# Ledger of designs, part 286: VHH binders against o75319

Target 1, 181 residues: o75319
Amino acid sequence: GNHIPERWKDYLPVGQRMPGTRFIAFKVPLQKSFEKKLAPEECFSPLDLFNKIREQNEELGLIIDLTYTQRYYKPEDLPETVPYLKIFTVGHQVPDDETIFKFKHAVNGFLKENKDNDKLIGVHCTHGLNRTGYLICRYLIDVEGVRPDDAIELFNRCRGHCLERQNYIEDLQNGPIRKNW
Key: E = the ipSAE of ESMFold2; O = the ipSAE of OpenDDE; V2 = 0.75 times the mean of E and O plus 0.25 times the DockQ between their complexes.

## First folded at step 17 (VHH; framework vhh_h_nbbcii10_fgla)

Design z93
Fold by ESMFold2-Fast, scan of step 17:
Structure z93 (fold): chain B 181 residues (1-181), chain A 125 residues (1-125)
Amino acid sequence: as target 1 above (181 residues)
Amino acid sequence: QVQLVESGGGLVQPGGSLRLSCAASGFTFSYDRSYALGWFRQAPGQGLEAVAAISGSGGSTYYADSVKGRFTISRDNSKNTLYLQMNSLRAEDTAVYYCAAKYPWLNSRSEYDYWGQGTLVTVSS
């Protein structure tokens, strides 16, 4: 269906690049069929995403889509030059180890292949907040050795919204470090 | 070019207080929140010891067990300056104190990238 996701309009479309990283977070873009339910200033299509990234003098090199649906937009709505990765994640639950490892593998692979440029890894779930913030912070903590509270505060500030789910915050602060092979 | 300049060292009596300052240039605290900042010290004839650290956001702080409850690390983004407020000073706090910056964040890796020249603190009657 063409129903706007709950609370989608409450969130800023795109955050700022997280300094010292290649990450930028945003809410799910909505394909043209959703625009009949949106005022012009509320529209955030895949095209609008790329325009907003360019307005920040940034360039996307990868999109990681964490939604548990494909109804909001199709990979075909993105420029052919931008890789797209779908990782199906269920909302409300802390992502499992397999999901965390898939995310880390994708990020590490992108960074290795893009060491000679400054292109960004765009990450989104429905609101670009809880699942998105969890996986970005998990990567920073486990791979980069960032302290949990620093990772969370950096994400919150750059996204323009604070992580809302207490179970996600608790796992980041007190949970075990997940190892990559 | 990142540069750190310490000031505020001097002679102080046991039980006294002193505030050290570290002026940073080459980055701005309000914009470049990815720089973690810390204080280290080296007592005469001893190795380098980590004293305190503060994250780029100011949300996380670390203190060595020897100074917990006595020292407070803080930052002033408007002045691009890091501070170490030292209270209840003891003779064993006598050392050259160094300001250091780590890019991008405060983490379990102990290497700092940029260092000041140091400022001497002497705690003696």
Scores: ipSAE 0.000, ipTM 0.207, lowest interface PAE 12.7, mean pLDDT 86

Design z94
Fold by ESMFold2-Fast, scan of step 17:
Structure z94 (fold): chain B 181 residues (1-181), chain A 125 residues (1-125)
Amino acid sequence: as target 1 above (181 residues)
Amino acid sequence: QVQLVESGGGLVQPGGSLRLSCAASGFTFSYDRSYALGWFRQAPGQGLEAVAAISGSGGSTYYADSVKGRFTISRDNSKNTLYLQMNSLRAEDTAVYYCAAKYPWLTSRSEYDYWGQGTLVTVSS
């Protein structure tokens, strides 16, 4: 169906750029067919996403979609100039090493190709919080050498919401560094 | 382009207090949170010692064991200034104090990129 994801309305549509990085996190955009179930101020379409990022004087260069579904919007709903990468991740479970590697590879590839600009990597799952926050923080810890608590604090502040899943937080704080990239 | 200028050093009696300031230019604390900031000191005839640090967002702080509970690091974004509040000063706190900035703060690099000229703190009767 075309039901609104549970608790989707509880979250800010898009966070702020994470300073010192190229990351920006947001909740899943919902295509036009969902708007009949939303008040005007609740709408967050793919077009709304790009408008909100422009309002922050930022520009997207890549979208990484971590949802396990394509029902919310289609890649065709995005501007053709913005690359789109789908990494299917299951909620509730800490992402596996293959998923972490795919995420790191995509980020590293984008950064290498975009040395001459300041375009952002947009990352989202359903709420733009748990899977999104985990993978961004995992990248910062494993690749950039950020301290786990600092990565989590930076993500929480910029997203405007705190990571909720304790198993994700525990893995970031106490889990092994995954040197796969 | 990035410059750090320390002030507030001087002579103080044991048990006294002193506040050091570090004025930053070439970046803005309010909007450019990419810099981690810290205080280092060098006592006469000794090596450089890390004293305190504050993350780019201001939410995480570090203190050397020798100063925990006595020193407080803080930042004032409106003044673009880093502070070190030093209480219960001891003779062994006598040193040249340097402020330093690391960019980006999200790197594992232990080396700081920008350094002030230093300010002398003498704790003596």
Scores: ipSAE 0.000, ipTM 0.163, lowest interface PAE 14.1, mean pLDDT 86

Design z95
Fold by ESMFold2-Fast, scan of step 17:
Structure z95 (fold): chain B 181 residues (1-181), chain A 125 residues (1-125)
Amino acid sequence: as target 1 above (181 residues)
Amino acid sequence: QVQLVESGGGLVQPGGSLRLSCAASGFTFSYDRSYALGWFRQAPGQGLEAVAAISGSGGSTYYADSVKGRFTISRDNSKNTLYLQMNSLRAEDTAVYYCAAKYPWLEPRSEYDYWGQGTLVTVSS
């Protein structure tokens, strides 16, 4: 299917790098077959993603795809030099502990292997907001010791949109720290 | 893109131990944590049997009832290698052992996407 995801056009394609971290968040890129349903200024393909990252003087070293589908783009649409990790997550529900630990392990592994460069970890779900923001903030809180409200504020500012799901926000602010990774 | 190469098979006496290795290429264990990894075997005249599997994070494992307590599955991210430590081997463990990878999650008895060529383990005096 060439159906554009609901509300996808409402969100900025790519946020800014989160200062003090290696994270950058964006909405799901759409492969070329979706472009017939988009105005030129609305297009955001995998190629457009890498062009926008380069325009910020940044470079991607890893993409973590949190969508529950593979219909929007294929890993083969990405440069072969950039690792791609799929973590299937369902919207609306707070990601489970196994999902959280997989995300943390991927991030920690990337950072250890990329200590000699400044490449970014790109994270996206459909809109690059709720699941994306939750997992990035969860990592900052649990692993980096960032205060929950500070992590959320940093993500919201850099993404250019605020986390919308109240259950995600509540879990980040008041939920348990997941220390087993 | 993904390739799996098994090694470590051979002849071993009943009660002995053997460690199988599976070298992965085309993805990295440190970054590509969505791949679940497993060991399957096919004994002479029998069908393919799931033996052991481990999730991409290492947080979940599966073992067939026939091998629980005797076999241990593990992964080494620094070597990009999956292992199967086989202890207290029995004649019925004689089989060709296959390393397999499944995207995205651990589902032990579902269809696996990538397979090695297999390594023979013979338990006999």
Scores: ipSAE 0.000, ipTM 0.116, lowest interface PAE 16.2, mean pLDDT 84

Design z96
Fold by ESMFold2-Fast, scan of step 17:
Structure z96 (fold): chain B 181 residues (1-181), chain A 125 residues (1-125)
Amino acid sequence: as target 1 above (181 residues)
Amino acid sequence: QVQLVESGGGLVQPGGSLRLSCAASGFTFSYDRSYALGWFRQAPGQGLEAVAAISGSGGSTYYADSVKGRFTISRDNSKNTLYLQMNSLRAEDTAVYYCAAKYPWLDDRSEYDYWGQGTLVTVSS
């Protein structure tokens, strides 16, 4: 399974930290076996991810992987010092309440354990855009009280790409607040 | 032609058991971790819910909290078939159950490559 994900090359590898938060979004890193299908400037391995984060003077403390596959890279390709959480999230549809709750629980737990440092929560799906942007914005809206349009604008600006799925945008703007229970 | 066909659905009483099968044709199951195979369900009037998933090697599994301890996902690569063993069934498990497969991109497909047509499971006395 060395096929590059559809449209993966269309997206910036890593966004910027979202100011006022601990979030940074990126597209899925691809393990070394994918590199024979990529030009040098297109490569984005797990190692490349950590190098790019460090170049921004940031440090990852947690990776949340929202892809519904394990073919792109393995947890063992990550430094042992960085926790990895897999939340299998179906694309095309708005994540269900169970998925939203798992995401919120992971974020809240990380923040409690890391109150004395400034390490980031890295979140990705395949493109680091739709599922990733939805769950980050849902957290900001439901937990931090950010206005939906402000959360979406902040994510879009920092990711460098706008949320594409209209059903995700509509749910963020007009859907119910999901309680943490 | 790649196709997933679910079977094994039907009417069962609360507390009963069913085993769903998903037969794949047009491609062969492999131990390659590039395959993500899983079960999803949609109850009347509700959205699609992920139920269980299994990696290509069978080495990792996922279960929704609502089914954990009651359902077991497995695969038989020799039969090119995915299974969902459902025990201790409840009325809230009533849904159309779909199997789905993620395959390496070949045809500019979205992140969800292949879905079955679904099989109905009704849990009622």
Scores: ipSAE 0.000, ipTM 0.126, lowest interface PAE 14.5, mean pLDDT 83

Design z97
Fold by ESMFold2-Fast, scan of step 17:
Structure z97 (fold): chain B 181 residues (1-181), chain A 125 residues (1-125)
Amino acid sequence: as target 1 above (181 residues)
Amino acid sequence: QVQLVESGGGLVQPGGSLRLSCAASGFTFSYDRSYALGWFRQAPGQGLEAVAAISGSGGSTYYADSVKGRFTISRDNSKNTLYLQMNSLRAEDTAVYYCAAKYPWLDARSEYDYWGQGTLVTVSS
């Protein structure tokens, strides 16, 4: 469809690289068919994503797509040089352990394969905020040993928007560490 | 049209090794990287069993407990080919091996959308 996701226009397209990490977060790019409902300055296509990353003097090496749909853009709209991983995650509920496992495995595999470069892992859901922020912070806490409040603050600052879902925040601060990764 | 063609099957002795190949056409591993790729097998009188899988990004792999440590899944994006290296083969590994591709990677009815015709692996003296 041509329907713009609810509140999509309320969020900045792309955040900043999270210092000390390889992560960058953004909202879902929208393919050309959505542009009839957008002003020129509101457009954020896959091409626009790569242009904005380049403007920050950064380079994407992997995109992890956390949306529960494929209607917004096609992997074929991305450059051939950038791997794409789809992890279907439903909104509103904390991602389950299998989803967390898949995310951690993808990140660890990318870092192992890209030890000789500084390419970024781009992560997005619909708004690039709640599911995206949860999984990035969960990785930093469980794998990198970052304190929960520090991980959340770093994500919020670099994304330019604060995590909104109380259940996600509560799980990050007080929930169990998923230690099999 | 998506097509998967397996090769490398044959007769091997217990303890031997085989490498299966799956040549993909109709999509490219680099360009259409949302495809997950896997190996399945069906032994005589048994149902279809998932053996190994690799995500389109290469960041995730899966192995059935029965083959973990003996089999290795890999891909060569430049050759558009998926491989299954099978070591320390046992009689119970005898099966028709199928290459499969999945797009989108969650399918409500079947986890894999495209299948090769299969290649027979027989482990016997």
Scores: ipSAE 0.000, ipTM 0.121, lowest interface PAE 16.7, mean pLDDT 84

Design z98
Fold by ESMFold2-Fast, scan of step 17:
Structure z98 (fold): chain B 181 residues (1-181), chain A 125 residues (1-125)
Amino acid sequence: as target 1 above (181 residues)
Amino acid sequence: QVQLVESGGGLVQPGGSLRLSCAASGFTFSYDRSYALGWFRQAPGQGLEAVAAISGSGGSTYYADSVKGRFTISRDNSKNTLYLQMNSLRAEDTAVYYCAAKYPWLDYRSEYDYWGQGTLVTVSS
């Protein structure tokens, strides 16, 4: 499975840090075997991810991988100093409460252990947009008390792309606060 | 592929000390900080009890009230080994001690995924 994910090239590789938070969102990195199908300027390997984050004067402390596959890159392709957490999520549907709980728990644990530094939580799905944006916004709304529209605006601005799935947006704006943390 | 192998159990006098070791394979402590590591015990005729846990980064630890101040959990990333230093041992510490690993590393009270075979610690007069 060396085929490029649909529309993967349409998205910026990595967004900006979301101010006031430890979050940074990006699209899935692709291991070297995918590079024969990419122009040099389109490549976004695990190494490229870390280089782009360093270019922003930031440092990753955790990667949360929300894809439902392991074909794009292996955890072994990441620096040994950065923890990796896999949460399998299916695209198109709003993540269930168990998935939301796992995400919130991972974030809270990281923040508790990293009080004395400013390292970032990197979050990605395939495009780093819908599942990624939903879970980050859900965390900000439910745990940090951010207004839904403010959370969505902050994510959209920093990611450089707007959340596309109306069902995700609707759940964030009008859904119940989930006390899963 | 994840395997945990305990060593260091045995017979010890009350007030004595033992250090248990757990050699991990199938993941690396320095790389796979997404795993939580812990020690559990089961005394004769009793259920499984959490003793101590250490986060994937090593930045946070948990201890059961019964062992707090006497036991110390630690890890050596270069040796891929988890330790439990047990001091001031008491007869009630007699149990089979299990090394365990959990993915993801968060919430030490969640079910652990990987378990060693256990090592017996007997504290007797």
Scores: ipSAE 0.000, ipTM 0.157, lowest interface PAE 14.3, mean pLDDT 85

Design z99
Fold by ESMFold2-Fast, scan of step 17:
Structure z99 (fold): chain B 181 residues (1-181), chain A 125 residues (1-125)
Amino acid sequence: as target 1 above (181 residues)
Amino acid sequence: QVQLVESGGGLVQPGGSLRLSCAASGFTFSYDRSYALGWFRQAPGQGLEAVAAISGSGGSTYYADSVKGRFTISRDNSKNTLYLQMNSLRAEDTAVYYCAAKYPWLDTRSEYDYWGQGTLVTVSS
């Protein structure tokens, strides 16, 4: 359906680029059919996403969509020049190893192919917080050797909202490093 | 222009092994990392089935449940060639096998637009 996701309005549409990385996090854009249930100032379409990124003097080179649904927007509404990668990720549970490895592989592939530019990897789930924050932090910890608390603090500050799910935070702080990509 | 040419098909007995090759031209595996490569098959009277795929960076692979544990996809960047090593072959593996390429691999909207001519694999006694 066209029901607005619970608490979606409570979150900033898009965070800031995470310094020292290519990551930027945002909440799910909602296609035009959802705008009937939104005030004009609450609208955040795929077009609005690209406008907000441009307003920060940044450019998207990849969008990774972690939602477990395709109801929020059509990938076809995104520019052909920006790759769209769907990784179906179940909410509430810590992402499994297969999901983590797919995310790491995509990020590493993007970075190798984009060495000569400064384009960003945009990552979102429904709120751009829990699944999004987990996978970005997991990448920083496992691949870039960032300390867990530093990764979480950086994500929270740049997203403008703190990771909420205790099981995600616990796994990042005390869980094992996943060593395949 | 992009071309894919399969080879290595033939007649094998059940339980046997066969290696298919796909020679690519018009792009290079080392340079053009944005291509994904895959193997598809079409059995007599059946539709097209995805068999195996390897990402443009070579870091991830996919296998259909029907072949997982028996088939291995690999690539040789120096030879610009994709391989499918097929072990423990069964009668139901009889099909024309196609090599295909997808660009860009990081985009779930992209499709396999580049196809070889196919090579026949027959598994019988």
Scores: ipSAE 0.491, ipTM 0.825, lowest interface PAE 1.4, mean pLDDT 90
Fold by OpenDDE, second read of step 18:
Structure z99 (fold): chain B 181 residues (1-181), chain A 125 residues (1-125)
Amino acid sequence: as target 1 above (181 residues)
Amino acid sequence: QVQLVESGGGLVQPGGSLRLSCAASGFTFSYDRSYALGWFRQAPGQGLEAVAAISGSGGSTYYADSVKGRFTISRDNSKNTLYLQMNSLRAEDTAVYYCAAKYPWLDTRSEYDYWGQGTLVTVSS
């Protein structure tokens, strides 16, 4: 159905670009059919996403959708010029190695093909926080060699909300490095 | 998981036309735009040759010099199918044609991860 995700309204629609990276996190945009259940100021559509990104003087070059459903919006709602990748990611549990691997491959592929521009990798789950934050931080830690606490702090600051789930935080701080390739 | 099935091959005279199809399963063209699809061919006694490729967004295409202006690669999201329209066919186009996919987006690797079984195209008078 078209019910609003729980606590969706509690989170900022779009974060800030993470300095030193190409990442930006945001909550899931909702297609037009959801607008009937929202106040005008609460609406956040795919169009609104791109407008907000533009207001930050940024441009999206890739969208990675980590939600475990397809009911929120359609790829057709996005510009054809922006690649869209769906990585079905189960909530509440630490993503498995395959999911982590898929995410890393997508990011590395994008960076390789976009060396001549400054377009961003937009990442979202439902709230754009826990799954999103984990995978971004996992990448920074495993691939870029960033200290776990630094990665987490950077994400939290830029997203405007802190990672909430202890299992994600614990895995990032103390878990093993995952295979990159 | 991901499967590719080619069809449309057969016997055709020089100058004729043929359209190959590749039915994809295991991923959806509409919802997974961060992929690449391609056609390859192997002629008798020859190595594998890249023929054409298309990005998931459809914004980028590639053609081998030998087929430019004659072949067109396209996709239909509603059918989850890749096509190769072959016009002005020549004897040297005779080969087994393979459909291949990169999924998810694996641009750091030149190799395609998924392959069909191939379909034979014979161009002969």
Scores: ipSAE 0.019, ipTM 0.404, lowest interface PAE 6.0, mean pLDDT 90

## First folded at step 19 (VHH)

Design ih1 (framework vhh_4orz_3; at its last read DockQ between E and O 0.90; V2 from the best seeds 0.88)
Fold by ESMFold2, look of step 21:
Structure ih1 (fold): chain B 181 residues (1-181), chain A 120 residues (1-120)
Amino acid sequence: as target 1 above (181 residues)
Amino acid sequence: EVQLVESGGGLVQAGGSLRLFCAASGFTFSDWTMGWLRQAPGKRREWVALITSGGYTTYADSVKDRFTISRDNAKNTVSLQMNSLKPEDTAIYFCARYTDSDIGHAFDYWGQGTQVTVSS
């Protein structure tokens, strides 16, 4: 349907590339049917996403969609040249180990396949904040050895909004050690 | 107006089975991820199963391998098959619409619920 997600309008559409990484985060783009409930300046479509990425002199090489729904846009609304990966991620709770593994596997596969270019991995959930920030930070901590507080601060700065859910933050800072496979 | 109406609850013995049904109206059902919630006496409401419009499912650990969520987009229905029931499954069960948001509420609509009571 055409219901705008709660507070979706309050979030910057696209963040900045996270320095030293291949990540960029954004909120979910909304297909045309949602635009009837949006002012023109509030619109953020799949096309708008790619225009904003190009304005930053960047190029997407993969989109990882973490939403647990299919109502926001169709993969067919994306350029055929950009791979799309859906990882259904339940919100409000720390992502389970299977979800974390799928994310790590996808990122590692992308980095190997794209070692000879500088394309970015675009990651989004509904608001591009909590699930997105958690999984990006989890990758940086577990795979790249980044300190939890440094990963969180980098994500917050580049996204332009701070991670909000305390259970995610606490798991990143003090949670159990996770495998990297 | 969104309406969700649950049915199929009742009293069963431990080890038994029940099937719950939910009739949905007032929205484009086939667009939405749906779930089943439950609330046991004295406890907070918790989700037990989710199903996307395309049929992808996820279960809470406590019901995994015992419960099966399904949907019929043509009939606007969601079902929950509950097998190997335990006394701990005693609760009011609600059919709910999933927001897919970490901001605000996880579910925005649910029905009146249907009581499931599992005796030992």
Scores: ipSAE 0.835, ipTM 0.922, lowest interface PAE 0.8, mean pLDDT 93
Fold by OpenDDE, last read:
Structure ih1 (fold): chain B 181 residues (1-181), chain A 120 residues (1-120)
Amino acid sequence: as target 1 above (181 residues)
Amino acid sequence: EVQLVESGGGLVQAGGSLRLFCAASGFTFSDWTMGWLRQAPGKRREWVALITSGGYTTYADSVKDRFTISRDNAKNTVSLQMNSLKPEDTAIYFCARYTDSDIGHAFDYWGQGTQVTVSS
């Protein structure tokens, strides 16, 4: 279907690189079939994603897709040179330990294999906000030892939007550290 | 117009099984993640199972290993096989379209529902 996600247009397409990290968050790019329901300036395609990243003088080295659907775009719409990883993540609820582990494992693997460059890990869900922000912050907290409030503030500032879901925020601030194995 | 029509509910004894069906129309069914919701008396609506277009599934902890969600994209149908039913499973069950929205509502359409009653 070509249904535009709720309030998708209200969110910045692409955030900024998070200083001190290789992360950049963005909302889901939409394939061409969605464009008929959008004004030209509202369109954000996979191609537009890469153009916007280049405008920031950055380069994507990995895309982690957290959406729990496949209707937005196809991996084939991405350059072959950029790895694509799907981690099906249910919205609105705190991700389970398996999902968290999959994310951490992917990030750590990327960092290990990309020590010789400065390519970014692009992470998105539908809006690139709550699921995306939680998992990035969870990584920073659990793996990098960042204080929860600092991680959240950093993400919010760089994404240009604040985490909205209290359950995510509460888990990040007061929840247990998840195992890194 | 999006239409979702549930069927297959009924009265069953604890430990029994039921299979729910849902017929979808009015949208490109094969593109969408679908799910089943339920609402027990005096409780809030909750999702119990999700299935992506490609067949990836997720279940609520309360129904894991007992319920199985499946779909047929050629027929625009989604099903819920419910085994080892418990009285706590008593609820109205709804077939629902999952939006994958990070904000707002997780589901945007569902049917009238089908009553499932599990007796002790």
Scores: ipSAE 0.926, ipTM 0.958, lowest interface PAE 0.5, mean pLDDT 96
ESMFold2, look of step 19: ipSAE 0.831; ipTM 0.919
ESMFold2 (binder alone), look of step 19: mean pLDDT 84; pTM 0.851
OpenDDE, look of step 19: ipSAE 0.914; ipTM 0.951
ESMFold2 (binder alone), look of step 21: mean pLDDT 84; pTM 0.856
OpenDDE, look of step 21: ipSAE 0.911; ipTM 0.950
ESMFold2, fold request of step 22: ipSAE 0.822, 0.822, 0.829; ipTM 0.918, 0.918, 0.919
ESMFold2 (binder alone), fold request of step 22: mean pLDDT 84, 84, 84; pTM 0.852, 0.853, 0.854
OpenDDE, fold request of step 22: ipSAE 0.919, 0.919, 0.922; ipTM 0.954, 0.955, 0.956
ESMFold2, last read: ipSAE 0.811, 0.829, 0.813; ipTM 0.915, 0.922, 0.913
ESMFold2 (binder alone), last read: mean pLDDT 84, 84, 84; pTM 0.854, 0.852, 0.854
OpenDDE, last read: ipSAE 0.926, 0.920; ipTM 0.958, 0.955

